# Ledger of designs, part 10: VH-VL binders against Ribosome maturation factor RimP (rimP)

Target 1, 164 residues: Ribosome maturation factor RimP (rimP), of Thermodesulfovibrio yellowstonii (b5yjx5)
Amino acid sequence: MNIKELKDKITDYANIVGEQEGVEIVNVEIYPGGKGLTLRIFIDKEGGVTIKDCENFSRAIEAILDVEDPIKSSYTLEVSSPGIDRPLKNKKDFLRNIGRDVKITTKEKIADNTFFIGKIVDVGDDWVRIEIQETKIKGSKKKGKTELLFIPFNKIIKAQVYLG
Below, E stands for the ipSAE of ESMFold2; O stands for the ipSAE of OpenDDE; V2 stands for 0.75 times the mean of E and O plus 0.25 times the DockQ between their complexes.

## First folded at step 4 (VH-VL)

Design G13 (framework fv_zigakibart)
Fold by ESMFold2-Fast, scan of step 4:
Structure G13 (fold): chain C 164 residues (1-164), chain A 119 residues (1-119), chain B 107 residues (1-107)
Amino acid sequence: as target 1 above (164 residues)
Amino acid sequence: QVQLVQSGAEVKKPGASVKVSCKASGYTFTSYYMHWVRQAPGQGLEWMGYINPSGGSTKYNEKFKGKATMTSDTSASTAYMELSSLRSDDTAVYYCARESYWLGYFDYWGQGTTVTVSS
Amino acid sequence: DIVMTQSPSTLSASVGDRVTITCKASQSISSYVAWYQQKPGKAPKLLISAASSLQSGVPSRFSGSGSGTEFTLTISSLQPDDFATYFCQQSYSTPLTFGQGTKLEIK
């Protein structure tokens, strides 16, 4: 299976789920990497999509992917909607978003910064670990290496899913 | 060690059918797509199609629709490709090949099965 | 369907030489190209996937580059074991298609 066929299959499955869950499919994106694939499905709904809509859609599409088994590598599924502000307030919110990109603002500096964009890698009782990338260092250097940060919940002012 | 072992050479008359097998070992059979590729003597490689052993769904090159049939037996970890209404221009080495998890690249190949069509 | 054209069709070289083989796609295929090596009487062997990703166990003298419609396979210092036929393949769209092959032979 090539990339176009996979996208077409995922789009077909997404449309089936969309009809069942009462949401519209905006688009489907696939980002291949050395360790697997990222599938990103954008959904929308008149009146606005809720976090619960995204969770329900994600569970339903995963069930189809388990049965049909079109992807043989590891993959990460992301379901989002333009304009959703998905606040992360507690441990359960962070747990539900492991593997997704998040924006975090902290009360005090951690690794010399108070604002982070990165992927949630792990969640503890009172902390979260995120994987971030440094942007650019100097004129000819593209970006720094991946950085893992440990952020205590009591230091977080605001956190939300990063959708763009 | 991953291995794909194909059935032996076949000599067939025009109009006959041939069924080639490909037995997989050393990995989970249903976790990888299996493709079939042929190579006529002194020629290049020609993609025939694939089968997903998890569920048995198939995709054929248009040139082989109605001509080739791909199946699999998950209990035996074996894929099959049957070619019907053989003509002399079907003379080729037929390969099974496992698709790596990077969509359409073949990381392991069977040794090939020579099919000769002659009167 | 996407046509893959390799150049040259045959290439004569000596051990220690740097050789390059080019593959052109009839339309943009991003980086969805693989390179294979085939020796007489044997099945093809995967060398490079995704235009530039070296397959495990393949010597580092092999490298791939390119994107869009033009791709190259380079062997930086030819060894005796490298004389073979090389094929490019696109995996962007079905039917999957191969180049016609480049035969690398001793000068």
Scores: ipSAE 0.000, ipTM 0.507, lowest interface PAE 16.0, mean pLDDT 83

Design G14 (framework fv_zigakibart)
Fold by ESMFold2-Fast, scan of step 4:
Structure G14 (fold): chain C 164 residues (1-164), chain A 120 residues (1-120), chain B 107 residues (1-107)
Amino acid sequence: as target 1 above (164 residues)
Amino acid sequence: QVQLVQSGAEVKKPGASVKVSCKASGYTFTSYYMHWVRQAPGQGLEWMGYINPSGGSTKYNEKFKGKATMTSDTSASTAYMELSSLRSDDTAVYYCARGGSYWLGYFDYWGQGTTVTVSS
Amino acid sequence: DIVMTQSPSTLSASVGDRVTITCKASQSISSYVAWYQQKPGKAPKLLISAASSLQSGVPSRFSGSGSGTEFTLTISSLQPDDFATYFCQQSYSTPLTFGQGTKLEIK
């Protein structure tokens, strides 16, 4: 089976599972990745998709793939919701996500780091402010010092919502 | 010696506009944010917004959007705050205050204040 | 917006007294609070930043403490020069907000 035929077949399976699980199929991507194929299925539903929805969908699709065996090589199956991993590229994107955890990679060190995970606290025209949590007592789950960082937009390589 | 020197007192009619200036000296003007804070007679302090003199970006308290306009002139080391469509409840002392560049921070230096009186 | 609630609104005290002013934030602001002193007809003066950091030139009788939502300014031995209005301010997020003020007056 060529890639287009495989994509069509997988899309058919995905639509069947979507009907059963109460989710809509937004897109199906198939691409070669290193040692095999990557199958990425984007699902959505009114009110938003949960992690459990993705897990349920993955299990159901894998059951069909096991029976029908349309892929002869190794493959990786990924199920996600559109926009959940969407890049934050401009002020408007950051404003929409105030209060949410994000991960940010910078072009140069800020406070001795180039990678940050924290909650968006505030957004200016040229910067984003995030709150990261530091624990001062090792082995303790008690929260320690909280650090606020200003990150200029022009120093950001990439940013996206962090889902844990 | 850091100083912020503001323009003199103003008396305006309702509906008029007023533009207050704040001249900075004793430090690199573009290295610090300039904030504006007002205080009505017998009342507390109210943050209006800031301008970053490096590039001119601004952020306003939502209450003052469309009402206040902040600008700066880097060659003169002067910040400005213009308030439009004046009403009696705009009667207040208006302060400029220096904040941090990377941390909105705390206002370590203040102008002496400009009294704006809006009367019929 | 983060609401800063300051208490008491007015405090009467005598020279030599220990004075405490409290400030509460409507949500956690970590340690991002400042304290200002204002005398009649004058601009405010920064006393304390980052909850507990005493500003250069401010007498050591002034101290600040607290984290999260509750903050305190203490004057350990009140001097005549300390009769003024005191304000707390959060710098955690915009809009920056101040407490309503505490007027410290002679008993």
Scores: ipSAE 0.014, ipTM 0.580, lowest interface PAE 7.7, mean pLDDT 84

Design G15 (from F5 with heavy chain G101P; framework fv_zigakibart)
Fold by ESMFold2-Fast, scan of step 4:
Structure G15 (fold): chain C 164 residues (1-164), chain A 121 residues (1-121), chain B 107 residues (1-107)
Amino acid sequence: as target 1 above (164 residues)
Amino acid sequence: QVQLVQSGAEVKKPGASVKVSCKASGYTFTSYYMHWVRQAPGQGLEWMGYINPSGGSTKYNEKFKGKATMTSDTSASTAYMELSSLRSDDTAVYYCARDRPSYWLGYFDYWGQGTTVTVSS
Amino acid sequence: DIVMTQSPSTLSASVGDRVTITCKASQSISSYVAWYQQKPGKAPKLLISAASSLQSGVPSRFSGSGSGTEFTLTISSLQPDDFATYFCQQSYSTPLTFGQGTKLEIK
């Protein structure tokens, strides 16, 4: 089958597995990768995808690919959550990542800063709320304080998921 | 001084719509978000959503999406909340409430007096 | 949705008593909670914001404390005007949610 047919077939399989595993299929990429085809499936869910979610999804999709055998050449399967390379560009992207840590850079200072790392708490039509954890000061016995920050979308230069 | 004055009580039949107004005075209307909260007889408070009078952006509680419509008229300093396809369980007192500036969203320092909406056949 | 659970639902007390109302959030909301007083036939009145910040014009006998998931409203010496229903509300995320209310009644 041609690349488009293969992508459609893989996407169908991925959506079936996604329903079973409780994850959403963000994107399916198929491209030549050195020694064969690379299949990259990006999955997501509200509250964030865990390593176990990726492993469970990978196992399930591999089982279908082994049975259906839609790829006649060698291939590499990669299952991942939206990574650092996928910026959060619109309301839908932020909604999909509620509960996850993100990195945000703003055009103007908000609370005296232009760079933030925090958990997405809420998303409106024109804003995102994040909870930032103040870094524990070395030599201090206090826990870092959390601060809830309102960031208008029109002030965001770039935003992406923060993995640690 | 800050005041929010709401329209008077309404009695409606099931299936009708109602539009409640909230006229603001004593402050810059477009500088504060306006929220709507309802309270059924003998029950607690339920958040419906908000409107930002600067630009008109809204956010609704999922329960009220497609049911409530929030608008504002900046020249009249008045916010509106229209509730469609009324049912008996929409019987409640409806309040408008002013939020703090956007950096402190979610604290209602001034409330309208409330508008009683009764839905009965 | 964040669920706010208030206790007790009803509290009987006498003038001069110290009373405490508790509010629990189903998840951590840091300090983003408000307390309101509502008298029969009236709109709610904001007493406390950000868990412990007393609003201007609210008597100093009212105080709030707590963080994370557990919050408390305290009236140190109950006055006749304090018999009302009290509500907590989280302002951490939408939909904004209220506790069920605590009705403070005269003994």
Scores: ipSAE 0.378, ipTM 0.731, lowest interface PAE 2.8, mean pLDDT 86

Design G17 (from F5 with heavy chain R100S L105I; framework fv_zigakibart; at its last look DockQ between E and O 0.02; V2 from the best seeds 0.00; counts 0 for: pae E 4.8 > 2, placed apart)
Fold by ESMFold2, look of step 5:
Parts: structure tokens; C-alpha cells; sequence
Structure G17 (fold): chain C 164 residues (1-164), chain A 121 residues (1-121), chain B 107 residues (1-107)
């Protein structure tokens, strides 16, 4: 069984568990690590994923893995929400997440702020474009209008997927 | 008093290359992205890409990757676009255009006069 | 790529007429639209940015409106200098794209 075939099989198991546990499977990664394989599964749900959701999913998927025994070597199982342990640092990271909400902190003010939450719309070699919908703000004359912000990568302190 | 002055018309044979220049004046050249836009005879406008003169980073419309190369010379306040391996369908007017803001891409407030490139046998 | 579709392709009108040109985007682009005027042998001239913001030095008879997928350029009372080709252009995401143009001709 090659890695692609194993990934497909693990994804099938993860989807079954996801239906039972009320979570959606965002991504499955399998790669060599330590004394065997590292199996990493990202889960999500409406209203946000909790640590308890990750624990419940982990126990359920481990039970299926124990019965089906698809991995003949030892393995490490990691279950997490998207973006919590993967900061966005470079062009590839932002490209991978076009269409997703992100939170970004910058070294200096851009449009009078250093903290931003918005949807990734477009990515260049040294910048990301974020769409922020103006919400109801005390004293604001414009509501419901989007604002596209250009954020140079060299001004970003940290960025990560925002799930709410 | 912003001005963009482009190099003169060019007539080239297929397979040749051409380098169009766009000399900027009346503003700080490195503070604004420079775009290139082409217009084939009797056709509309087509965005080709941009260069950031500060550091030289570029983004190309995929259609023109491998065809166009955008560079700049900050000491001369001049942007360049080179077209390689010219074909007859590269015949067009080529414009340089300044982006209206450092943090905004997409509104072209100042344009060069255009450079006609004609490719014929 | 975001397709910008202009209507009509050609418009015949007389001095003093009110003219409306429509541009439709293939997806929602909020208000990130510019309008340009181009005369034969000349570079385009920016008239309107952000769907409705009139550029400095552009006559007030020009106006723009719209958000989402549909945008309009209106000339309230045509002048002889307004006979030209008009282009819309989206600035929402790369590649930046233009409409096919609307030629405004003398009736």
C-alpha cells in the first residue's frame, strides 16, 4: 500500500468518524516521522472546534484504526483544528488558504490598525490581499462595505487561519 | 505633474525581441507599482502584469509568462518590458500605467502614451 | 479569471442625451471597479474608481454606481468631447481584467 492509497483509506475512516462525532474533515496528512508514520487529521465544525472535540475524534478514530489495522508499523496520531499549529509565513501558505479567513498582526500600522481579520482574496510574491467587511461600528458612516487591504509579508508578525 | 514617457514605435521580425521603456517623472518612482497593459489592433485592453520598483518583484498574467519580462532601473526612474520570441499576434500597443496607491492594486491613474510594436515578416 | 461583460457594445447618441453603460462581473467583486475613457490613438483615462469615486478633473456629468456584480457608468448630458470608447475594469483580484469596451458614437 503506498502513501496515497493509505491516505485515501485513512480519509475514508476519518469521514465515517466525522459523521458520528459531528465534525468535518478538513485535511489528512501522512508522512514519515520518528519510529513510523505520523498521521495528522484536521477537523472543523460550525461554531468552532474545541479541545474536547479533538479528544473525542481522536479516541473514535483510534478505535477504528485498532480494529482495521491499516498501518502495519507504529504511528503517531495528531488531531487538531485547522491553522492552530500552522502559522502562515510565506506565499505558499497564503496561496493554500485563499478564500479562508485569517487573522494577521503587523509590525506597524496599516490603515490605522495592527490587527486584522479577513478573507484571503489574492496573493503576490511579497504581499497578501485581505477582504474585510466593515461591521457595525459606533460612529461609522459606511456599513456593509468591504475593504481590501494590501499587507506586505515583511510587515507580518504572525498570521493564522481564523475559525472564530 | 506625473508623466510616463514611453519609447518609440518598433517594427520587428518574428523571432526577435523588443524592450519597451517607460520613464517616470513627477513622483517618487519606487513608491508606486507599475503595470503594463496591451491593446491589439481593434481589440480591448489586456492587463499583462506589474513590477514593484522597490525591490523588483513582479506578477504576470499567466497568458504572458515566458513572453514578457518586466524590470526597472531605479537610478533612471524607468520601467522596462521585454517581449521575446515575437510573433505576429504580439502586434499591439503596449502601455505602462501607474497604480494609484502603494497599498492598492488596480486603478491606473497615469498612463504612458503607448508604444506600438509591429511584428511582420 | 473574473470576466467583465459590458453592454451595449456600441451606443449611438446625440449631444445632450443621457447615456448609461452597464458592466457585469462573473462573480461578486464588491465595489472594486474602475471606468476608463479612451479616444483613438490615445491612452485610456481614468474616470471613476471604487465604482463611484469621480477622479479629480473629470466633469461631474460622469457618475458611477453599483456593487456586487452589476455596475453602471452614466453621462447625464453628453458633450462633444464624450464620444469615445469606455472600459470597465475590476481591481478585486489578479489577473486584473477589463470589459470589452463600449463605443459611444454620434447618432
Amino acid sequence: as target 1 above (164 residues)
Amino acid sequence: QVQLVQSGAEVKKPGASVKVSCKASGYTFTSYYMHWVRQAPGQGLEWMGYINPSGGSTKYNEKFKGKATMTSDTSASTAYMELSSLRSDDTAVYYCARDSGSYWIGYFDYWGQGTTVTVSS
Amino acid sequence: DIVMTQSPSTLSASVGDRVTITCKASQSISSYVAWYQQKPGKAPKLLISAASSLQSGVPSRFSGSGSGTEFTLTISSLQPDDFATYFCQQSYSTPLTFGQGTKLEIK
Scores: ipSAE 0.216, ipTM 0.632, lowest interface PAE 4.8, mean pLDDT 86
Fold by OpenDDE, look of step 5:
Structure G17 (fold): chain C 164 residues (1-164), chain A 121 residues (1-121), chain B 107 residues (1-107)
Amino acid sequence: as target 1 above (164 residues)
Amino acid sequence: QVQLVQSGAEVKKPGASVKVSCKASGYTFTSYYMHWVRQAPGQGLEWMGYINPSGGSTKYNEKFKGKATMTSDTSASTAYMELSSLRSDDTAVYYCARDSGSYWIGYFDYWGQGTTVTVSS
Amino acid sequence: DIVMTQSPSTLSASVGDRVTITCKASQSISSYVAWYQQKPGKAPKLLISAASSLQSGVPSRFSGSGSGTEFTLTISSLQPDDFATYFCQQSYSTPLTFGQGTKLEIK
């Protein structure tokens, strides 16, 4: 079995487990390592992936791997979320991150800006709506005006989760 | 020590067949896939396929399907490759190479010394 | 099929030189690349696997790097014994394929 075939098999197994656990398989990576093969599986779900989700997924996929035994040597399994560096490129990506803060750069000015940080509050077929909090001016009790901004996907150059 | 010893040079006429042998020693023959790689004069390396001595399963490069037949004899720890309907462009050095094993198929850690097959009218 | 494009085809260098050979894959193959050394009349010798894993007995002056589509073999300081032809090889998918080779010659 070549590595591509192995990757395909692992991906298939991962998808099966993903369906069972209610998580999406974002990516499967296989790396050679000193202690054997490293399987890195990235999972995601709406609202975010918890450590418990990763643990559950890991146990489930290991069970399949033990039965199917597709790997001849020792392996290390790593299950994690895609991380904050994962670009948001399509509707599905934005949907998964509803309620999270994101940073978005646009090709053209929207409301006189090309860079936005806000919480995803709604997602359409070809757009995302974010809630932008006005920076509290130090010292003013003024309730930061929240503004909802509509951003079409086709105007987005880059988008990713923002960890404030 | 792992060793792969191949059969001697062959000179054949077009249309003929040739069978090259690769005798393995120094390791468990059935535990590793055996690959065949050819190298035409002054040319690069070309992977032909592999055989799993355990069970005899094979995988060929599509380019060599119908041209090459890979077999093995576990009792003799020997892999064989037969080339049929030889043409002048089959002239090359043919190598057997052991798969490194471990996780997947793909690396060649030990090589035979090569067998020169010359096809000439 | 995955095509491995190796460059340069020929390289002239002197003892003590630092040399770099590059291999470009037609598609991403992660780190599943090996490098071989071949001397005239001899079988190839495995130098590096998994893009950067040096094989036992191979001098430390040899190193490999790269991931995805671009890979590099580096010899930090050329020795007389290093003049040979070098090949990259992908192990990502079948058919397994090699670069066309780089002949390293003495200047």
Scores: ipSAE 0.025, ipTM 0.630, lowest interface PAE 4.3, mean pLDDT 89
Fold by ESMFold2-Fast, scan of step 4:
Structure G17 (fold): chain C 164 residues (1-164), chain A 121 residues (1-121), chain B 107 residues (1-107)
Amino acid sequence: as target 1 above (164 residues)
Amino acid sequence: QVQLVQSGAEVKKPGASVKVSCKASGYTFTSYYMHWVRQAPGQGLEWMGYINPSGGSTKYNEKFKGKATMTSDTSASTAYMELSSLRSDDTAVYYCARDSGSYWIGYFDYWGQGTTVTVSS
Amino acid sequence: DIVMTQSPSTLSASVGDRVTITCKASQSISSYVAWYQQKPGKAPKLLISAASSLQSGVPSRFSGSGSGTEFTLTISSLQPDDFATYFCQQSYSTPLTFGQGTKLEIK
């Protein structure tokens, strides 16, 4: 089996697992490295991928690989979400993370703060809108108040996905 | 007092283009976003997009991207909306509407009187 | 896109009646909804923003309530000037979307 055929097979298996686990397959990479082959699968989902999602996917794909045995040599399996640890720098970065929680630090105060954690709700050419939740009042039956904040890109010092 | 005055009614043939104007007065033109909303005869309201007169940045409803062009002239306190490749289903009243927020919040506190655009063969 | 659905599409009522119009969003929009009144041949007029904030100059018989996905506009005692079409609108995310409208007409 050549690398292209192997990649096609692995991609097929990954798509089956993705359907079961509720994640999308972004990319599959196979390359020589360390002890044999490195098999890297990038997954994503609405609302963002968690460490638990990567663990669950790894276990499921490993089970198929054990049964089908498409790789005769040693291999290392890596499962991750592309850009989870990467800074968000432009419109495309924010668009890809709509629905996910992000951390944003700004140059100037917006609504009395310069640091925000919130869900990306909308993205324009030069701005991002996030939803933050104010602290719930202890003993209150009511849910904590949510607030939509408009943040111009030119006021952002740094932004990245918030993992909890 | 705040006032938005739009250009007059237009009758166009399919394939033509139309440019509607909206002249603002009674407030600082560059301090508020301007939205465009249309309404087909007997139908509901449809948001087309907005322009920030401070800097000219725009956001379009995907349905109108490549068909509508929003511009503004700060010296004249006037916003414009041009609609190209007109079809009969573009027949509607077109409104400009001021956003009530300092950036944009998406509530429309003042509206132009509307411009009727009729597309007929 | 967030879809806004109003009910009823038409409503016949008499002066003095209590009238209720409902608006449902296809997903949670917190309290980011506005209500507009439109009379024939005129532009819409903003009545209520942020679900329940009455605009200056709007009669107190108008009130709004709701959060999440279900919102209500109430007219406590209908006046002749209130026969019009009413629209809800979400401002949670773009594209901004309106309900299909509720026509309030004389019984």
Scores: ipSAE 0.456, ipTM 0.767, lowest interface PAE 2.4, mean pLDDT 87
ESMFold2 (binder alone), look of step 5: mean pLDDT 94; pTM 0.958

Design G18 (from F5 with heavy chain D99E R100G G101D F108M Y110V; framework fv_zigakibart)
Fold by ESMFold2-Fast, scan of step 4:
Structure G18 (fold): chain C 164 residues (1-164), chain A 121 residues (1-121), chain B 107 residues (1-107)
Amino acid sequence: as target 1 above (164 residues)
Amino acid sequence: QVQLVQSGAEVKKPGASVKVSCKASGYTFTSYYMHWVRQAPGQGLEWMGYINPSGGSTKYNEKFKGKATMTSDTSASTAYMELSSLRSDDTAVYYCAREGDSYWLGYMDVWGQGTTVTVSS
Amino acid sequence: DIVMTQSPSTLSASVGDRVTITCKASQSISSYVAWYQQKPGKAPKLLISAASSLQSGVPSRFSGSGSGTEFTLTISSLQPDDFATYFCQQSYSTPLTFGQGTKLEIK
């Protein structure tokens, strides 16, 4: 079985388990690790994933893998949720995080800056729109102005979810 | 100077397709997004979507996904909007419109004259 | 989707009057609203962008104001050429949406 076929098969199993456990499958990665394969499954759910969710998912998926036996070599199974350090690299990543704050670094200046923290408002095929709030006077009681920025994907060096 | 000129009125039967053209002049065609907006008789303005002529990337209003197709021809400075499987309620004036001086603001500063599409028996 | 609601739907006025048209968004759109004028048989014409930025060539009697969810278009001294339908439009997020329109008629 080639790696792509194996990934598709494992993704199918993961989706079945995800339905049973009430979590969504974010990504499935398969790569060589030491002396065998590493299977890494990223899961998520509204309100955030707990350690117990990862443990329950791991047990369920291992049961299927034991029965179906799709991997002939040794393997390591890792189940985790995407953390704050997971990069947002494509349209799908940004779509999944609409309404959330993100941190973006760009290759060139946009509105005189190369670093932005803001809420994802909208996503196109080759761009993302974020809303940032500017505060111009320290101690001012007037509400700061909001600014909507259009950032082309090809100008982004790094982007990730921002929690604080 | 800056102008958008659309193709002429069309009369189509239900089930047919129509392709409306919008020829741009007086500015750099690939520097501005092109929007499509329709207006049915007795109704308001309805945004259909836009195309970026530079790369051909598009964004559609969900209502028009699988129904409308936007394309562009950079050598001819012309944008197109094709509407398939026409129904009587597709009868409307269809406008192309250029996104303003700064393409990220989402407002339309130059409009075509409109193309009337009538769908009847 | 962001819903834009205009009031009134129809307005009757006389030349020289001060008229106001209100546009309400179903959620905050900051200042990302535009106003258009449309005369019978013609394409819409952009009057104001970014809530208050008057477009080149548009008479100074037109002005826009507001932020967040409530926006207003004002014509300070109505002229015969101003009888038309007016539309607001949000540009905060797609799909772009328009108000239902306000028809300004001679009294």
Scores: ipSAE 0.209, ipTM 0.627, lowest interface PAE 4.5, mean pLDDT 85

Design G2 (from F5 with heavy chain L105E; framework fv_zigakibart)
Fold by ESMFold2-Fast, scan of step 4:
Structure G2 (fold): chain C 164 residues (1-164), chain A 121 residues (1-121), chain B 107 residues (1-107)
Amino acid sequence: as target 1 above (164 residues)
Amino acid sequence: QVQLVQSGAEVKKPGASVKVSCKASGYTFTSYYMHWVRQAPGQGLEWMGYINPSGGSTKYNEKFKGKATMTSDTSASTAYMELSSLRSDDTAVYYCARDRGSYWEGYFDYWGQGTTVTVSS
Amino acid sequence: DIVMTQSPSTLSASVGDRVTITCKASQSISSYVAWYQQKPGKAPKLLISAASSLQSGVPSRFSGSGSGTEFTLTISSLQPDDFATYFCQQSYSTPLTFGQGTKLEIK
């Protein structure tokens, strides 16, 4: 299936879950990465989205994706809210968020990618180390192996807290 | 042939400082992180920290922050570890060890022979 | 800090025996574990990285396995050169931490 057709299907599933969970679907993004597809769903609600809202939405949408099986390859599902994203600009910001998931865009390829989502595992004077979020493999409800990546601060264009 | 050669044994009084050297050869010194690990007599291994010889950035185990100082001399391909305010429980063999990765991995593929530091009165 | 608990502390074995050493992490470290061999008066030698990747030059009788929190080092047929102390180490996050060691002695 092409990207436009897949996006339409995912958007339909997302709208069903959004109505059930009491959240609005702000946007749906799909882009190819080195290790499969990234599906990103932005949700919002009056009064703001909580981490629990993102967790509930993620569980419900994953259940539909397991049943419908619209993606032939591996993929990463991300659920977040624009309203509570936190930008990370310096070492102090990264140190403050050790153990949390972040999304990072780099100006040059690292391990064949320029976009990463993972948990901050460690922080040095001029680098951050993240554990890459697991990918789902078609035909299995189990997620793949994790990978630790070393990212120099001077290669980062943008970094934000990622909420699911 | 990769080699890490450390300075000789030292005997110090409590309150003194000691500076251990680790001379690298057989590879590009600035391409690999250098770690320091100590081992008290009959005990296990304890990680102290690392230095990136390219630029000199360091990271210490919190237990050694303010007590150990790691430096390097690129022209001499030598790493140093200075330990201040010595106590009897600092008696140990101190090792330098090269990180295997082309960036920091935390696996030590080559080690110095060790420097015995004895602190006693 | 991640605590690495190694067992047994001492193991007596004979040449030709199959021996297994266990290492447990206080939290999941995926497969970021190394195993080292240390002989008396000498520096440690890296045997295995990433839980199961054999270091170049290390005999194939050495193998590692495990993921998450439990890891094992196995020597399939013990040789005289293998009597030494063995240490596990996690490389998941700093501070890097080691197990307390297993002394493998001749029976």
Scores: ipSAE 0.369, ipTM 0.731, lowest interface PAE 2.8, mean pLDDT 87

